VHH binders against PI-PLC X domain-containing protein At5g67130. Designs and how they scored, part 25

Target 1, 376 residues: PI-PLC X domain-containing protein At5g67130, of Arabidopsis thaliana (Mouse-ear cress) (q93xx5)
Amino acid sequence: CSNGNCQLLDSCSSATDCVSGLYCGDCPAVGRSKPVCTRGQATSPTSIINGLPFNKYTWLMTHNAFSNANAPLLPGVERITFYNQEDTITNQLQNGVRGLMLDMYDFNNDIWLCHSLRGQCFNFTAFQPAINILREVEAFLSQNPTEIVTIIIEDYVHRPKGLSTLFANAGLDKYWFPVSKMPRKGEDWPTVTDMVQENHRLLVFTSVAAKEDEEGVAYQWRYMVENESGDPGVKRGSCPNRKESQPLNSKSSSLFLMNYFPTYPVEKDACKEHSAPLAEMVGTCLKSGGNRMPNFLAVNFYMRSDGGGVFEILDRMNGPVLCGCETLSACQPGAAYGSCKNVTVQTRTPSMDSTAGSNSGGSYSGSVQFSRSLAS
Below, E stands for the ipSAE of ESMFold2; O stands for the ipSAE of OpenDDE; V2 stands for 0.75 times the mean of E and O plus 0.25 times the DockQ between their complexes.

## First folded at step 11 (VHH; framework vhh_rezetamig_d1)

Design u01 (from r04 with G32S S33N T55Y; at its last look DockQ between E and O 0.61; V2 from the best seeds 0.69)
Fold by ESMFold2, look of step 11:
Structure u01 (fold): chain B 376 residues (1-376), chain A 123 residues (1-123)
Amino acid sequence: as target 1 above (376 residues)
Amino acid sequence: QLQLQESGPGLVKPSETLSLTCTVSGGSISSSNYYWGWIRQPPGKGLEWIGHIYYSGSTKYYPSLENRVTISVDTSKNQFSLKLSSVTAADTAVYYCARELPGRRWDYPFDYRGQGTLVTVSS
């Protein structure tokens, strides 16, 4: 196949071979000898089921969103650090990413994005001034008036009012979700409809508690539980909370951030990890959270998969919560909760319960692009 | 000032073994607070972590490499080394030795790194 006609899992040599919304990706880690068309875009959950509290949705989040393998080098300095992503913030947002993890540093008399150590940035770990990617976020919010974006900052900025000034200079204060409206005792958040109507479409969190009172930037762990990142977060059968987080099943906050990426990023392995292993970990973390579905799924190399990838897994996370169906594509807008349409669900990933290989109860007929029947 | 320096051949034939030594000066390799690591950067790509060794001999390797990698330490010479067997063109990279901070908090957890040595795998 060619000329935009290649379907999910068809062999390809370039992205233009694949049907719109598919990416031509390789995955040697699963033994494939050549690239195939894989899913490259999220289905917006609010385009299917709108009007629910913000904390009922699951959003794709990119870990170290700025750490782009294809970012331009600084003149005269080779960048010597690990990369976590492969495209620009603009492209991530256009493909359906709605959460960005950013690491911000005082550097070069400015605030920079760096992939570095001990709160210190170096020329060889630096990417760019933070305001540049914040202007990409502003442009996206301006062009897409019903979309909501979340930024989580690992914060090494010490200059007074550094974050609030930075976001104001990027033109983002007009979208700012105020700390005063954030639930602190596990209540539901405002509905996505209310957030859009008030233009409260940017949520920003910092890792530094003092910034909440000093600058009006929410301290992350007052509002969300979070599992451990790195190798502990990808260890099968275990979903421990971060030290800064309350236990995952705590009712003191209403958001749940799930991390799924190894300590050392390896692009070649991400495509395998974003399939059965991720689906199994979602089930483990769901159980550890007291049967609470994560609201953010944070990954490296978000487009890498062996088929449906992170995007298919997000659909399976959103479907049950938003409409009572196995996957988002089975939801019927305007129908009663649990009233599902029949779709052909063809998946290569295992069940998302807390154990591998569990039986599912549903079978669907009819065709959608990248799904296969769950039962045979 | 602590310094690390890689040494070894810059050209290795396919299927053979890549061997590098890191000499530590201005400090002791016998430290309970650090690991001694090997990392590499293929041309135009980001860093890849190969593995590390503790001065007492305990090692940890990146899983997909572990059947080809051996890291060893010689505390009497203040050195540690890397052997990577069965190399292919995919193993062409700049190789660095580095002092690695323990824990997992840091994106780039190396507070001292050698200048790097290019190793090319070619006939």
Scores: ipSAE 0.639, ipTM 0.866, lowest interface PAE 1.7, mean pLDDT 87
Fold by OpenDDE, look of step 11:
Parts: sequence; C-alpha cells; structure tokens
Structure u01 (fold): chain B 376 residues (1-376), chain A 123 residues (1-123)
Amino acid sequence: as target 1 above (376 residues)
Amino acid sequence: QLQLQESGPGLVKPSETLSLTCTVSGGSISSSNYYWGWIRQPPGKGLEWIGHIYYSGSTKYYPSLENRVTISVDTSKNQFSLKLSSVTAADTAVYYCARELPGRRWDYPFDYRGQGTLVTVSS
C-alpha cells in the first residue's frame, strides 16, 4: 500500500503512505525490520462521551514536554542534556496531548525552560524562554475552544510573582482555572462541559506550595496523587507513590498522575514500552490507587510505538470509565453505559514472514515521522 | 568542592576497547548516598546513560550496552573506570563521568559531572 491507503500495521515507506492519524514508524526494539503505519493521534474522549467531571477522563501528558531532541540550539552553546521528546509543543497538542510537564527556571533575567541539575539553569541545559511555549499553548486554546490543557510545573522560579506574571504576559489569564474553584477533599471536578462554557480550560500546577496563596497557582500535590517517576515508576508489579504525594489510594485528592518514563530516557526502546508493558503498569497502578484510573499518563517520546502505542492505551483507560467498554473505540455516543459495539481488535501479529527476499530496501533509520506542523 | 575529571585516550580503533578513568577530588567515592556513573553524548545527539557503580562494586548498565560495558571502582585511588569493548563508529562521543543522586525524579540525575572527554572511534 502507498499514498495514504496504508492501514494500521501495514508496511510503509513514508508517513504519507498511511491513512490520516497514522504515521510511518519503525520499532527495531521488537525485531521489526520494516516500518509500519503506527497510530499518531489520540481520540478525544470528550468527543465520544461528553459532560462528565474532568477527573473522569484520562489525558496524555508529555514528560519534559519542551525537551525536544529537535529543539534549536542556543547560539554558540552546545546543549548537554537528556532529551525526552521529538515533537514540538504545537504538534503534541495537535496530536492529542493535553498535559505538559515543564521545568521552569530563572535564567538570563527571565524564566526559561531547562532540563538541568541542582535546581539551576545553565547555558548548556537551557532550551528557550518559557513564554514561547506558553504562547503556543495560548494559540492552541484560542484555535480549539473546547479543549482543556493541563500544565504541571517543576518550579525553580524564585522571582516574586514570577509565574503569575509569566502566564499573564502569555495571554493565558483568560483561560485560567482559578484555585478557588478547584475541588478539595477528593471531590469531583466540574464537568468538562461547564469548564468549557466558563472558559476555564487551563489548569496550572506548581511544585511550590506557597505560590498557591502568593500567586494563585495551585499546589500540585494538594489536588492530585502521583506515582514515582523514573525507574521506580516503571518497575513491573510496583506502583509506589511519589514522596511528595499522598498515597495513591488517598481520597484527599481527585486527580491521579501516572508517570511512565524511566530515569534515563531511551529513545530506541520507547516503541516497545508503550504497548503491553504500559498496559500492565496501568493495571498495577489502578490497583495501587484503589481502583482509581489515572487522569494523566505521562510518557517520553509519545509518538514511538509498535502499533497502537500510548494512544491505544489511553483508549483502554477511558473506555471502562466513560462508557463501560474495554476501549473508547467501542463506546457508542448516547448509548447506555455498558452498551459496546463490536470492535475487531486487529491483533494482526505481523507475520514475520522470514522469506527475507534480498530486496535491498533502503535501511529505514527508524526515525519517527511526525505530522507536518501546519505552521505554514 | 567536588570535582570529577575524565582521562584516557581520545582515539580508539574499531573493535578495540575504549578505556576511561574518572578521578574524583573534593569528596570520597565511598559514600552510600551516591552512584558513580558514565554518560556520553554522540555528535548532534543528546546524552546517553552508559551505567553506574556503587562504592561497594555493584553495577548497573544500559541494557543495550550491558555485554560490552564494564565499570569498576578503586576506592583507594578515589577513581572509577569505564571499559567499552568492540567499539564502532557509533561509540564516538564525548564521555562524561558523573555523580548520580538516587531518587531525583525530574531533573538531571547527576549533580556533578566532569568536563567530558572526546573519544573518537576511527581506523
């Protein structure tokens, strides 16, 4: 197949071979020798089942959203850091990412996004002024009036009223979900419908507790539980809470952030991790959380997969909660809870047809092809 | 102040073994609070973790490198070393030794690192 006719898991040569919402991706980590059409976009859960509290939905989140391997370098400076993503913020949002983890630092008399060490930003760890990314978010929210974006800030900003000023300057005040309306004691959030109607479509959380009172920026661990990040968070059969977080089964918070990324980012291995292993961990965390489904799933290299990837996992997370079906794709809008349509799980195990005919097909370097930024 | 310094040859032939040593000063490697790690940055790419060692000699390696990597520690010299066997052009990188902090979640897992040393694999 070619020219936009290739379906999920079909062999492809370019992103343009795949049908809309798919891209041509490789996964050598699972022994694939050829790229296949891989899912590249989320299904909006609210487009299927609308009108539920915000904390009933599961959203895709990108860890260190700004740490893009393709991000421009600072003039004259070599960046020495780990990368966590391969796509722009704008593209992430367009593909269905609704959560962004951002590390913000004071740097160069401004607030910068940095993937740094010791709580300090350096020239070799800096990416860009935070306002640039926030303007991308603003543009997205402006163009998509029904969408809700969540930002979690690892906060190393020390300047007085630094965050509130930053977000105001980015034009994001008009979308701001106020702290005064945030549910406490594990209560449900407003419905997504109500949030959209009131234009409270930006949730911002900080790691600094004092800023809630000082700047009106919500303290993260007051409103959500979170599992451990890094290697402890991806250990099979284990889902411990982050030290700063309440226990995952705590009823004091109504949001659940699930981290699923190793301590050291491994780009090549990401494609195999975003399927069965991730699904298994979701089950583990669900149990640890007292049968609470995570509301945010945070990952590295969100586009890399061996087929359905994180997007399929999201569908499997949303389906049971929103409509009582195994997957969101089986949900029927307007139908009763538990009324599911038959979805042919294309378990097409790619037949490793070993007949390696010698066709010298060009060594696909395994680079994920992303959707072209409509920024023309 | 803690300082780490990489030392070793800057040129290695294909199929040979890359060998580097990290000398630690201003602190002891015989601390239970830290791991001592090696990372590298290939040209035009981000940092890659190679592995680390505890002062007791316990090691962990990046899985894809596990068969080629050996990290050792010499507490008497306050040094730890990296050996990477069967090198190819893909192993060309700036190599850094670093002190790893256990449990740091979001940030750079290292609090201190060396200046780095370029190792080129070439015939």
Scores: ipSAE 0.788, ipTM 0.902, lowest interface PAE 0.5, mean pLDDT 90
ESMFold2 (binder alone), look of step 11: mean pLDDT 85; pTM 0.862

Design u02 (from r04 with D107S; at its last look DockQ between E and O 0.75; V2 from the best seeds 0.00; counts 0 for: pae E 2.8 > 2)
Fold by ESMFold2, look of step 11:
Structure u02 (fold): chain B 376 residues (1-376), chain A 123 residues (1-123)
Amino acid sequence: as target 1 above (376 residues)
Amino acid sequence: QLQLQESGPGLVKPSETLSLTCTVSGGSISSGSYYWGWIRQPPGKGLEWIGHIYTSGSTKYYPSLENRVTISVDTSKNQFSLKLSSVTAADTAVYYCARELPGRRWSYPFDYRGQGTLVTVSS
């Protein structure tokens, strides 16, 4: 097959061989000799079901979203660090990522994104000034007025008012979801419709508790439970909470962040791990959370899979909660809960946009534009 | 201040065994609270984890390398070592030894790294 006609799992030589929403992905870890078309694009759950509390949805989140293997080097500096992703923030957002984990440091008289050690940034671990990626987020939010983005900050910024000033300078203060409106007693969040109507479309959390009172940046673990990251978080049959989090089955907060990535990022094996093993771990974490579906699924190398990947798994996480169907693609907008499309079981997720993007042949990187109207 | 220094041959022939030693100074590997690891950076790529050893002798290796890797510790010399057998050109990289960071919340998995040593696999 070729020329936009290759289906999921068909062999391909470039992204343009695959139908819209698929990319040409390599997975040697499963013994495949050639790349095949894999899912590279999320279905927006709010374009299907838009009137529910924010804490009923599951969103794709990228771990160390800025740590891009293809990021340009700083002049005269060879970068020496681990990479976690393969494309830009803009591409991640266009492909349906709605959560970004960012590591922020004081560096070069500014705030930088670094994947670094000892709470210090170095030239060889630095990626770029944080404001650059925040401007990408601002551009996305301005161009897509019904979309909501969440940022989780691993916070090593010590300069006074550093975070609040940074976000204001990026033009993001007008989208800011205020801490005063965040539920603290396990209540439902505002509906996505309400959040969009108020233009409260950017949620920002910090790892430093004092920043909530000092700068109005929410302390993450007041609002969500979170499982252990790294190797303990990918151990089959186990989904333990991290130290900073209450037990996963605690109902004192209403959001649930699920991490699924090993301690050391592994580009070559991610495609195998983001398939059956991830789906099984979602089930384990659901049970550990007291039958609460995670609201964020945080991964490395988000486009790598042996087929449907994280995107298919997100559909299966959203379907039951949002519309009572096994997968999001079976949901019918405006229909009663549990009223599902009968023919779409295990089918490819339809495109939400009639113009699906692609950026190059044979790459795991790609783009899709999302446009939607908030119909109540 | 803790220092790690790699040593070993810079050139290894295909199918031979790459052997490196990391010497630790300014601290003891026998304290028992840390993992001692090997990582590498192939040309034009990011870091790749190879494996680590705990003072007890417990090891963990990256799965695709598991059959070719041995990491060992010599407490009396305050050193740990890497052997990577059956090398090919794909094993050409700068090799670093590192102390792995305790606690699972850290997004960067180690807190001290050696200066690195280039190992080229070539005839």
Scores: ipSAE 0.439, ipTM 0.785, lowest interface PAE 2.8, mean pLDDT 86
Fold by OpenDDE, look of step 11:
Structure u02 (fold): chain B 376 residues (1-376), chain A 123 residues (1-123)
Amino acid sequence: as target 1 above (376 residues)
Amino acid sequence: QLQLQESGPGLVKPSETLSLTCTVSGGSISSGSYYWGWIRQPPGKGLEWIGHIYTSGSTKYYPSLENRVTISVDTSKNQFSLKLSSVTAADTAVYYCARELPGRRWSYPFDYRGQGTLVTVSS
C-alpha cells in the first residue's frame, strides 16, 4: 500500500503512505526491521464522552517534554544530556499530548528549561528559555478553545515571583485554573465542560510548596498522587508511590500521575515498552491505587511503538471509566454506560512471512516521522 | 570537591577492547553509598548509559552491552574502570565517568561527572 492508503500495521516506506492519524515507524527492538503504519495521535476522550469531572479522564503526558533530541543547540555549546523526546511541544500537543513535564531553572538572568544536575542549569544542559515553550502552549490553547493542558514543573526557580511572572509574560494568565478552585480532600474536579466555559484550561503544578501561597502556583503533591519515576516505576508487578507523594490509594488527592519511563532513556528501546508492558503496568498501578485509574500517563518518546502504542493504552484506560467499555473506541456517544459497539480488535499478528525476497528496499534508519508541523 | 577524570586511549581498532579508567579525587570510592558509572555520547546524539558499579561491588549494565562490558573498582588507587570488548564504529563516543546518586530519578542521575574523553573506533 502507498499514498495514504496504508492501515495500521501495514508495511510502509514513508509517513505519507499511512492513513490519517498514523505514521510510518519501525521497532527493531522487537525484531521488526520493516517500518509499519503506527498510531500517532490520541483520540480526544472529551470528544466521545463529555461533561465528566476532569479527574475522570486519562491524558497523555510527556516526561521532560522539552528534552527533544532534535532541539537546536546553543551557539558554540555542545549539549551533554539525556534526551526524552524527539518531537516539538507544538507537535506533541497536536498529537494529543495534554500534559507536559518541565524542568525550570534560573539561568542567564532568566528562567530556562534544562535537563540538568544538582539543581543547577549549565550551558551544556540548557535547552531554551521557558517562555518560548509556554508561548507554544498559549498558541495551542488559543487555537483550540476546548482543550485543557496540564503543566508539571520540577521547580528549581529561586527568583521571587519567578513562575507567576513567567506565565503572565507568556500570556497564560487568561487560561489559569486558580488554586482557590482546586478540589481538596480528594473531591472531584469541575467538569471539563465547566472548565472550558470558564476558560480555566491551564493547570500548573510546582514541586515547591511555598509557591502556592506566594505565587498562586499549586503544590503538586497536594492535589495528586504519583508513582516512582525511573526504573522502580517500570518494574514489573510493582507500582510504588514516589517519596514525596501520598500512598497511591490515598483519598486525600483526586489526581493520579503514573510515570512510565526508565531512569536512563533509550530511544531505540521505547517502541517495545509502549504496548503490552505498559498495559500490564497500568493494571498494576490501578490495583496499587485502589482501583483508581491514572489521570496522567507520562512516557518518553511517546510516538514510538510497535502498533497502537501509548495511544491505544490511553483508549483502554479511558474506555472503562468513561463509558464502561474495554476501550474508548467502543464507546458510543450519548449511549448508556456499558453500551459498547463491537470493535474488531484486528490482532493481525504480522505474519512473519520469511519469504520476503531480496528486494533492495531502502534501509529504514528507524526515524519516527512526526506529523508535519502545520506550516504557518 | 570531588573530581573525576577519565583516562585511556583515544583510538581503538575494530574488534579490540576499549579500556578506560576513572580517577577519583577529593573523596573515596569506598565511602558512602554511590554508584560509579560510565556513560557515553555518540556524535550528534544524546547521552547513553553503559553501566555502573556500587560501592559493594555489585554491577549493572545496559542489557544490550552486558556481554561486552565490565566495570571494576580499584579501591587502592581510588579508581574504577570500563572495559568494552568487540568494539565497532558504533562505539565511537565521548566517554564519561560519573557518580550516580541513588534515588534521584527525575533529573540527571549523576551529581559528579568527568570532563569526558573521546574514543574513536577506526581501522
Scores: ipSAE 0.868, ipTM 0.941, lowest interface PAE 0.5, mean pLDDT 91
ESMFold2 (binder alone), look of step 11: mean pLDDT 82; pTM 0.836

Design u03 (from r04 with Y62W R105K; at its last look DockQ between E and O 0.17; V2 from the best seeds 0.00; counts 0 for: pae O 9.5 > 2, placed apart)
Fold by ESMFold2, look of step 11:
Order: C-alpha cells, then sequence, then structure tokens
Structure u03 (fold): chain B 376 residues (1-376), chain A 123 residues (1-123)
C-alpha cells in the first residue's frame, strides 16, 4: 500500500502512506523489522460527550513536551541532554495532546525551556525561549475555540512576575482560567461547556507554591493528586503518590495526574511500554486513586506503540466515565449513560505466526475493530 | 576542579567488545556520595543512559543493555571503565563518562562530564 491508503498495522515507509489518523512507526522491541501504521491521533472526548465537569475527562499529556529530538540546534552549540518527544508542540496539539509539561528557567536574560539540572540552564541543555512554545499554544487556542489546554510548569523562574508577564506577552492572558474559580475542596470543576463560554480555556500550574498568591498561577498540588514519576511510576503493581502530592485517594482535590515514563527516556522501548503494560498500570492507579480515573496521562514519545498505543488507552479511560461504555468509540452522543454501540465479541486464540489467520472463533475481529481507521 | 577524560579505540568491528576508560583528575572517585556513569549520544539523537557504578562496586545498567555491559572502577588509578560486548552499528555514538548526582531528581543529573569520544562500529 501507499499514498494514504495503508491501514492500521500495514507496512509503511512514511506517514503519508497511512490513512488519516495513523502514524508510521517502528517497534524493534517486539521484533518488527520495518515500520507499520499505528494510531497517531486522539479522539477528542468532548467531540463525543460534551458538557461534563472538566474533572470527568482524561487528556493526553506530553512529559517535557519541548524536549523534541528533532528540535533545531542552537547556532554554534551542541545540545547534550535527554529528549522526551519527537515533534513540535503544534503537531502534538494537532494530534490531540491537551496537556504540556514544560520546564522553565531564567536564562540568557529571558525565560527558556531547558532539560537541565539544579535549577540552572546551560547552552548545551537549552532548547528555546519559552515564549516561542507559548505562541504555538496561542495559535492553537485561537484556531480551535472549543479546545482547552493545560500547562504544568516545572518552575525555575526567579524574575519577579516572570510567568504572568511571559503568558501575557504570548497573548494567553485572554484564555486564562483564574485560580479563584478552581475547586479546592474536591468539588467538580466547571463544565467544559462553561469553561468554553467564559473563554477560560488555558489552565496553568506551577511547582512553586508562592506564585499562586504572587502571580495568580495555581500551585499544582493544591488541585491535583499525582503518582510518582520515573522508574517508580512504571513499577508493575504499584502506583505510589509523588511526595508533593496528597495520597492518591485523598478527597481534597479533584484532578488526578498519572505519569507513565521511566526516569531516563527509552525511545526504542516506548512502543512496547505504551501497550499492555500501560493498560495494566491504569488499572492499578485507578484503584490507588480510590476508583478515580486519572484526568491526565503523561508519557514520553507519545506516538510510539505497537498498534493503538496511548490513544486507544485514552479511549478506554474516557468511555466508562463519560458514557458508561468500555471505550470512547462505543459512546453514542445523545444516548443515555450506559447505552453503547453494539460490539460483537468473538473468541479465538491468537495466531502463532505473522501471516497465518484463522477467522473461526476469534477474540479479535479486524474489520469491526478497525472501523474508524477504515473509513472511506 | 574535577575533570573527566574518556580514552579508548574510536573504531570497533561488529560483534566485538567496545572498551573505554574514564580518568578522573582534580578529585577522588572514592570521596563523596556520587555515582560514576557512562552515557552516549547516537548521531542525531539525545543522550542515552548506559549505567553507573558506586565506589562500593555496586552497579546499575540500562535494562536492555545489562547482559552486554560491564562497568568497573579502579580506585588506585582513579579510573572507571565501560565494556559493551557484541556491538552493532546501533552502538555507534559519542560516549561520555560523567559524575551522576544521587537522588535522580534532575532531568540532566550529571554535574561533570568528559569531552566525549566518538566510537564508530563498522567493518
Amino acid sequence: as target 1 above (376 residues)
Amino acid sequence: QLQLQESGPGLVKPSETLSLTCTVSGGSISSGSYYWGWIRQPPGKGLEWIGHIYTSGSTKYWPSLENRVTISVDTSKNQFSLKLSSVTAADTAVYYCARELPGRKWDYPFDYRGQGTLVTVSS
């Protein structure tokens, strides 16, 4: 196949070979010798089920969203740091990312995005001025008036009013969700419809508590619980809270941020990790959160998978909460909660080789289960 | 001032063993509570963590490399070393030795790094 007609799991040479909504990616970790089409876009949950409190939805979040392996080098500087993503903020947003983790530093008489240490940015750890990324966010919000974006800042900015001035200079103050409207006692957030009507479509959190009072930037852990990031956050069977967070089952806040990425980025293994292991961890974290579904799922290399990836897992996180169905694709807009599209489940054992197929009695039905990617 | 310097062959044949040594000067690898690590940067990519060693001899390696990698320390020479067996073209990279901060809370946790040495895996 080629020229935009390759289906999910078909071999590909580039993204333009695959049908809309698919990415061309390899997964050497599962033994594949060449790339296949994998899911590359989220289904927007508000496009399916609108009008619920913000804290009922799950959004895809990119860890260190700015740390792009394909970012241009600074002139005369060799960048030497770890990368976490492979595309621009604009592409991430276009593909359905709605949460961005950004690391901000005082650097070069400005505020820069850096992947660095000890609250200090260096030429070899620097990516770009933060305002460039924020202008990409502004452009997205301007072009997409019903979309909501969340930014979580790892904050090393010491200049007075640095964050508030930065966001105003980027033209983002008009979208700002005010701290005064954020639920602090575990109540529901405003509905996504109300947030859009008020143009409160940008949520910004900082890791520095004092900036809530000083600059009107919400202190993250007053409003959300968060599991441990890094290697502890990918340990099977365990979903411990981050030390800054209340226990995951605490009722003092309404939002739940789930991290799923190792301490050091492992590009080659990300496609395997964003499959069955991630789905199992969602179940573990749901239970640890007192049967509360996470509202943000933060990952490295968000497009890497062996098939449906993080996008399929997000659908399975949203379906039960938003419409009472196993997955978002089973939701019926306008129908009663729990009224789901019919999905016929056939049981079969998986094939033992890559080309063999048995269509009798399987638990897998390719044509029905791939219906969105097969739309003509 | 602490300095780290990598040394070793710049060209290694496929299936052979890559062997590098890091010489530490201006400080002792026996002092303090630091890890002594190897990291690499393949062409056009970011850093990859290979592993580290603590002065006691305790090691930790990148899981997918652990059966091919050995890191060792020689405190009498103030050196630590990397051996990576059964190399392929995918192991071509600039290799750095570095001092790693404990606690693993920083995005780039190395406060001192060598200049790096290019190792090419080619027949």
Scores: ipSAE 0.495, ipTM 0.814, lowest interface PAE 2.2, mean pLDDT 86
Fold by OpenDDE, look of step 11:
Formats: C-alpha cells, structure tokens, sequence
Structure u03 (fold): chain B 376 residues (1-376), chain A 123 residues (1-123)
C-alpha cells in the first residue's frame, strides 16, 4: 500500500503512505525489518465522553518534554545529555499530549529548560529558555479552547517569584487553574466542562512546596500520587510510590501520575515498551493504587511503538473508567455506561513472511515520521 | 569505605581498543543492587555517560557508543572493565568508573567514583 492508503500495521516507506492519524515507524527491537504504520495521535477522551471530573480522565504526558533529540544546539556548545523525546512541544500537543514534564533551572540570568545533574544547569545540558516552550503552550491553548494542559515542573528555580513571573510573561495567567480551587483531601476535580467554561485550562505543579504559598504554584505531591521514576518504575510486577509521594492507594490525593520510562532512555528500544509491557504495568499500578486509574501516563519517545503504542494504551485506560468499555474506541457518545460497540480488534499479527525476497527496498533508517509542522 | 580505582594504559593508538579496569575495594560488586558504570570527560567538555553493568550482568550503553563499547564484570577479582574499540581522537578523555544508584534520575547518580584516568588517543 502507498499514498495514504496504508492501514495500521501495514508496511510503509513514508508517513504519507499511512492513513490519517498514523505514522510510518519501525521497531527493530521486536525483530521488524520494515517500518509499518503506527498510531501517532491520541483520541480525545473528552470528545467521546464529556462532562466528567478532570481526575476521571487519563492523559498522555511526555517525560522531559523539552529534551528533544532534534532540538537545536546552542551556538558553540555541544550538548551532552540524555534525550527523552524526538518531537517538538507543539507537535506533541497536536498529537494529543496533554501533560508536559519540564525541568526548569536558573541559567544565564534567566529560567532555562535543562536536562542536567545535581540541580545545576550547564552549557552542555541547557536546551532553551523556558519561556519559549511556554509560549508554545500558550499558542496551543489559544488555538484550542477546549483543551486542558498540565505542566509538572522539576523545579530548580531559586529566583524570587521566578515561576509566577515566567508564566505571566508567557501569557499563561489567563488559563491558570488557581490553587484555591484545587480539590483537597482526594476530592474530585471540577468537570472538564466547567474548567473549560472558566478557562481554567492550565494546571501547573512544582516540586517545591513553599512556592504554593509564595507564588501560587501548586505543590505536586499535595494533589497527586506518583510512582517511582526510572528503572524502579518500569520493573515488571512492581509499582512503588515515589519517595516524595504518598502511597499510591492514598485517598489524600485525587490525581495519579504513572511514570513509565527507564532511568536511561534508549530510543531504539522504546517501541517495544509501549505496547504489552506498558499495558501490564498499567495493571500493576492500578492494583497498587487501590484500583485507581492513573490520570497521567508519562513516557519517553511517545511516538515509538510496534502498533497502537501509548495511544492504544490510553484508550484502554479511559474506556473502562469513562464508559465501562474495554477501550475508548468502543464507547458510544450519549449511550448508557456499559453500552459498548463491537470493535473488531484487528489483531492482525503482521505475518513475518520471512520470504525476504531480494527486492531493494530502501534501508529504512528507523526514524518515526512526525506531523509536519504546518509551515505557515 | 567503598573505593574505586581505574587502571589501564594512558595512551592508545587510533583504531585500537581502549581497555580499562576498575578495581573495587571496601565492598563487593556482587552485593546490593547497583550499577557499575563508566563515564568520561573530554578536555574542555562535560561528563559523558558511556554505560553501565548491573549486578545481574545486564548492560546498557550510550547509543552512539553502543557498537564500540563492552562492559564486563569479574566478580572473582571484584573488578569491572571497559572496552572501547576503534578509538579516535574524540575518545581522548579522563575516564571514571563509578557506582550508580538505581532510581536517582535527577541527581548525580553516582555515590562513588574513581579518581579518573586520562586516556589519550594519539598516533
């Protein structure tokens, strides 16, 4: 198949071969020698089932959203750090990412996004001023009036009123969900409908507790539980809480952030992690959380998959909670809870037809095709 | 107290294999759940992670070095080693062996590190 007619898991050579919403990607880690059409966009859960509390939905989150392997280098400086993403913030948002993890540092008399060590930003770990990314978020929120974005800040900013000033300068104040309205003691959040109506469509959390009172930026672990990040968080059969977090089954918080990314990111291996292993971990974390579905699923290289990827997993997370179906795709808008349509899960295991006939198919370098930045 | 010490040649010719050994004293490599890793600092540059080996023998390498790097453990000697093949001038650096703590994503993941050894790649 070619020219936009390729379906999910069909062989492809370019992104243009795949139908809308799919991208051409490879997964050598699972022994695939050819790229196939993989899912590249989330289904908006609110577009299917609207009007529920915010904490009933599951959203895709990108770990170190800014740490893009394709990010421009600083002039004269080689960047030496781990990369967690390969897509722009704008593209991430357009593809359905609704959570962004950002590491913010004081650097060069400003606040920068850095993937650094020991709480200090260096020239070789710096990416860009944080305000640039926040302006992308602002643009997205402005263009998409029904969308809600969540930002979690690993906060190494020491400048007085640094965060509040930064967000104000980015024009994000008008979307700010105020701390005063955040639910306490595990209560439900406002409905997404109400949030949109009030234009409270930006949730910002910081890792620094004092800033809640000082700057009006919510302390992350007051409002959510979180599992361990890195290798401990991806260990099969285990979903421990982060040290800073309450136990995952705690009723004191109404949000649940599930981290699913290794300590050291491996781009080529990410595609094998975002299907069955991730689904299994969701089950594990669900159990650890006392049957609470995570509200945020944080991953690296979010576009890498062997088929449905994180997007399918999100649908499987949202379906049971929002409409009582196994997957969001089976939900019927306006129907009673538990009324599911028959979704033919085309489990077509791509027949590894081993007959590698000699056809000179161009060596696919293994890059996922992302949404073309609308060159305006 | 745990101590790590790098050993190996300080000079390697281009295209040859750089070989270093880290000797661990004051504790056993096989004890606990740690990563045993190698990092390097090229002149005038920041620290670069090369890779590590877990007590189980599982290895991870920096992607750009993956094809050239081998890390191994000798539990009988309480040592772990680094081999970097096909070296070039770009591989000139101070090399450090270190113990990595699992789960400390945001902090300097090393609780113990050697003093470092300079390896120069020169014809």
Amino acid sequence: as target 1 above (376 residues)
Amino acid sequence: QLQLQESGPGLVKPSETLSLTCTVSGGSISSGSYYWGWIRQPPGKGLEWIGHIYTSGSTKYWPSLENRVTISVDTSKNQFSLKLSSVTAADTAVYYCARELPGRKWDYPFDYRGQGTLVTVSS
Scores: ipSAE 0.008, ipTM 0.331, lowest interface PAE 9.5, mean pLDDT 88
ESMFold2 (binder alone), look of step 11: mean pLDDT 83; pTM 0.839

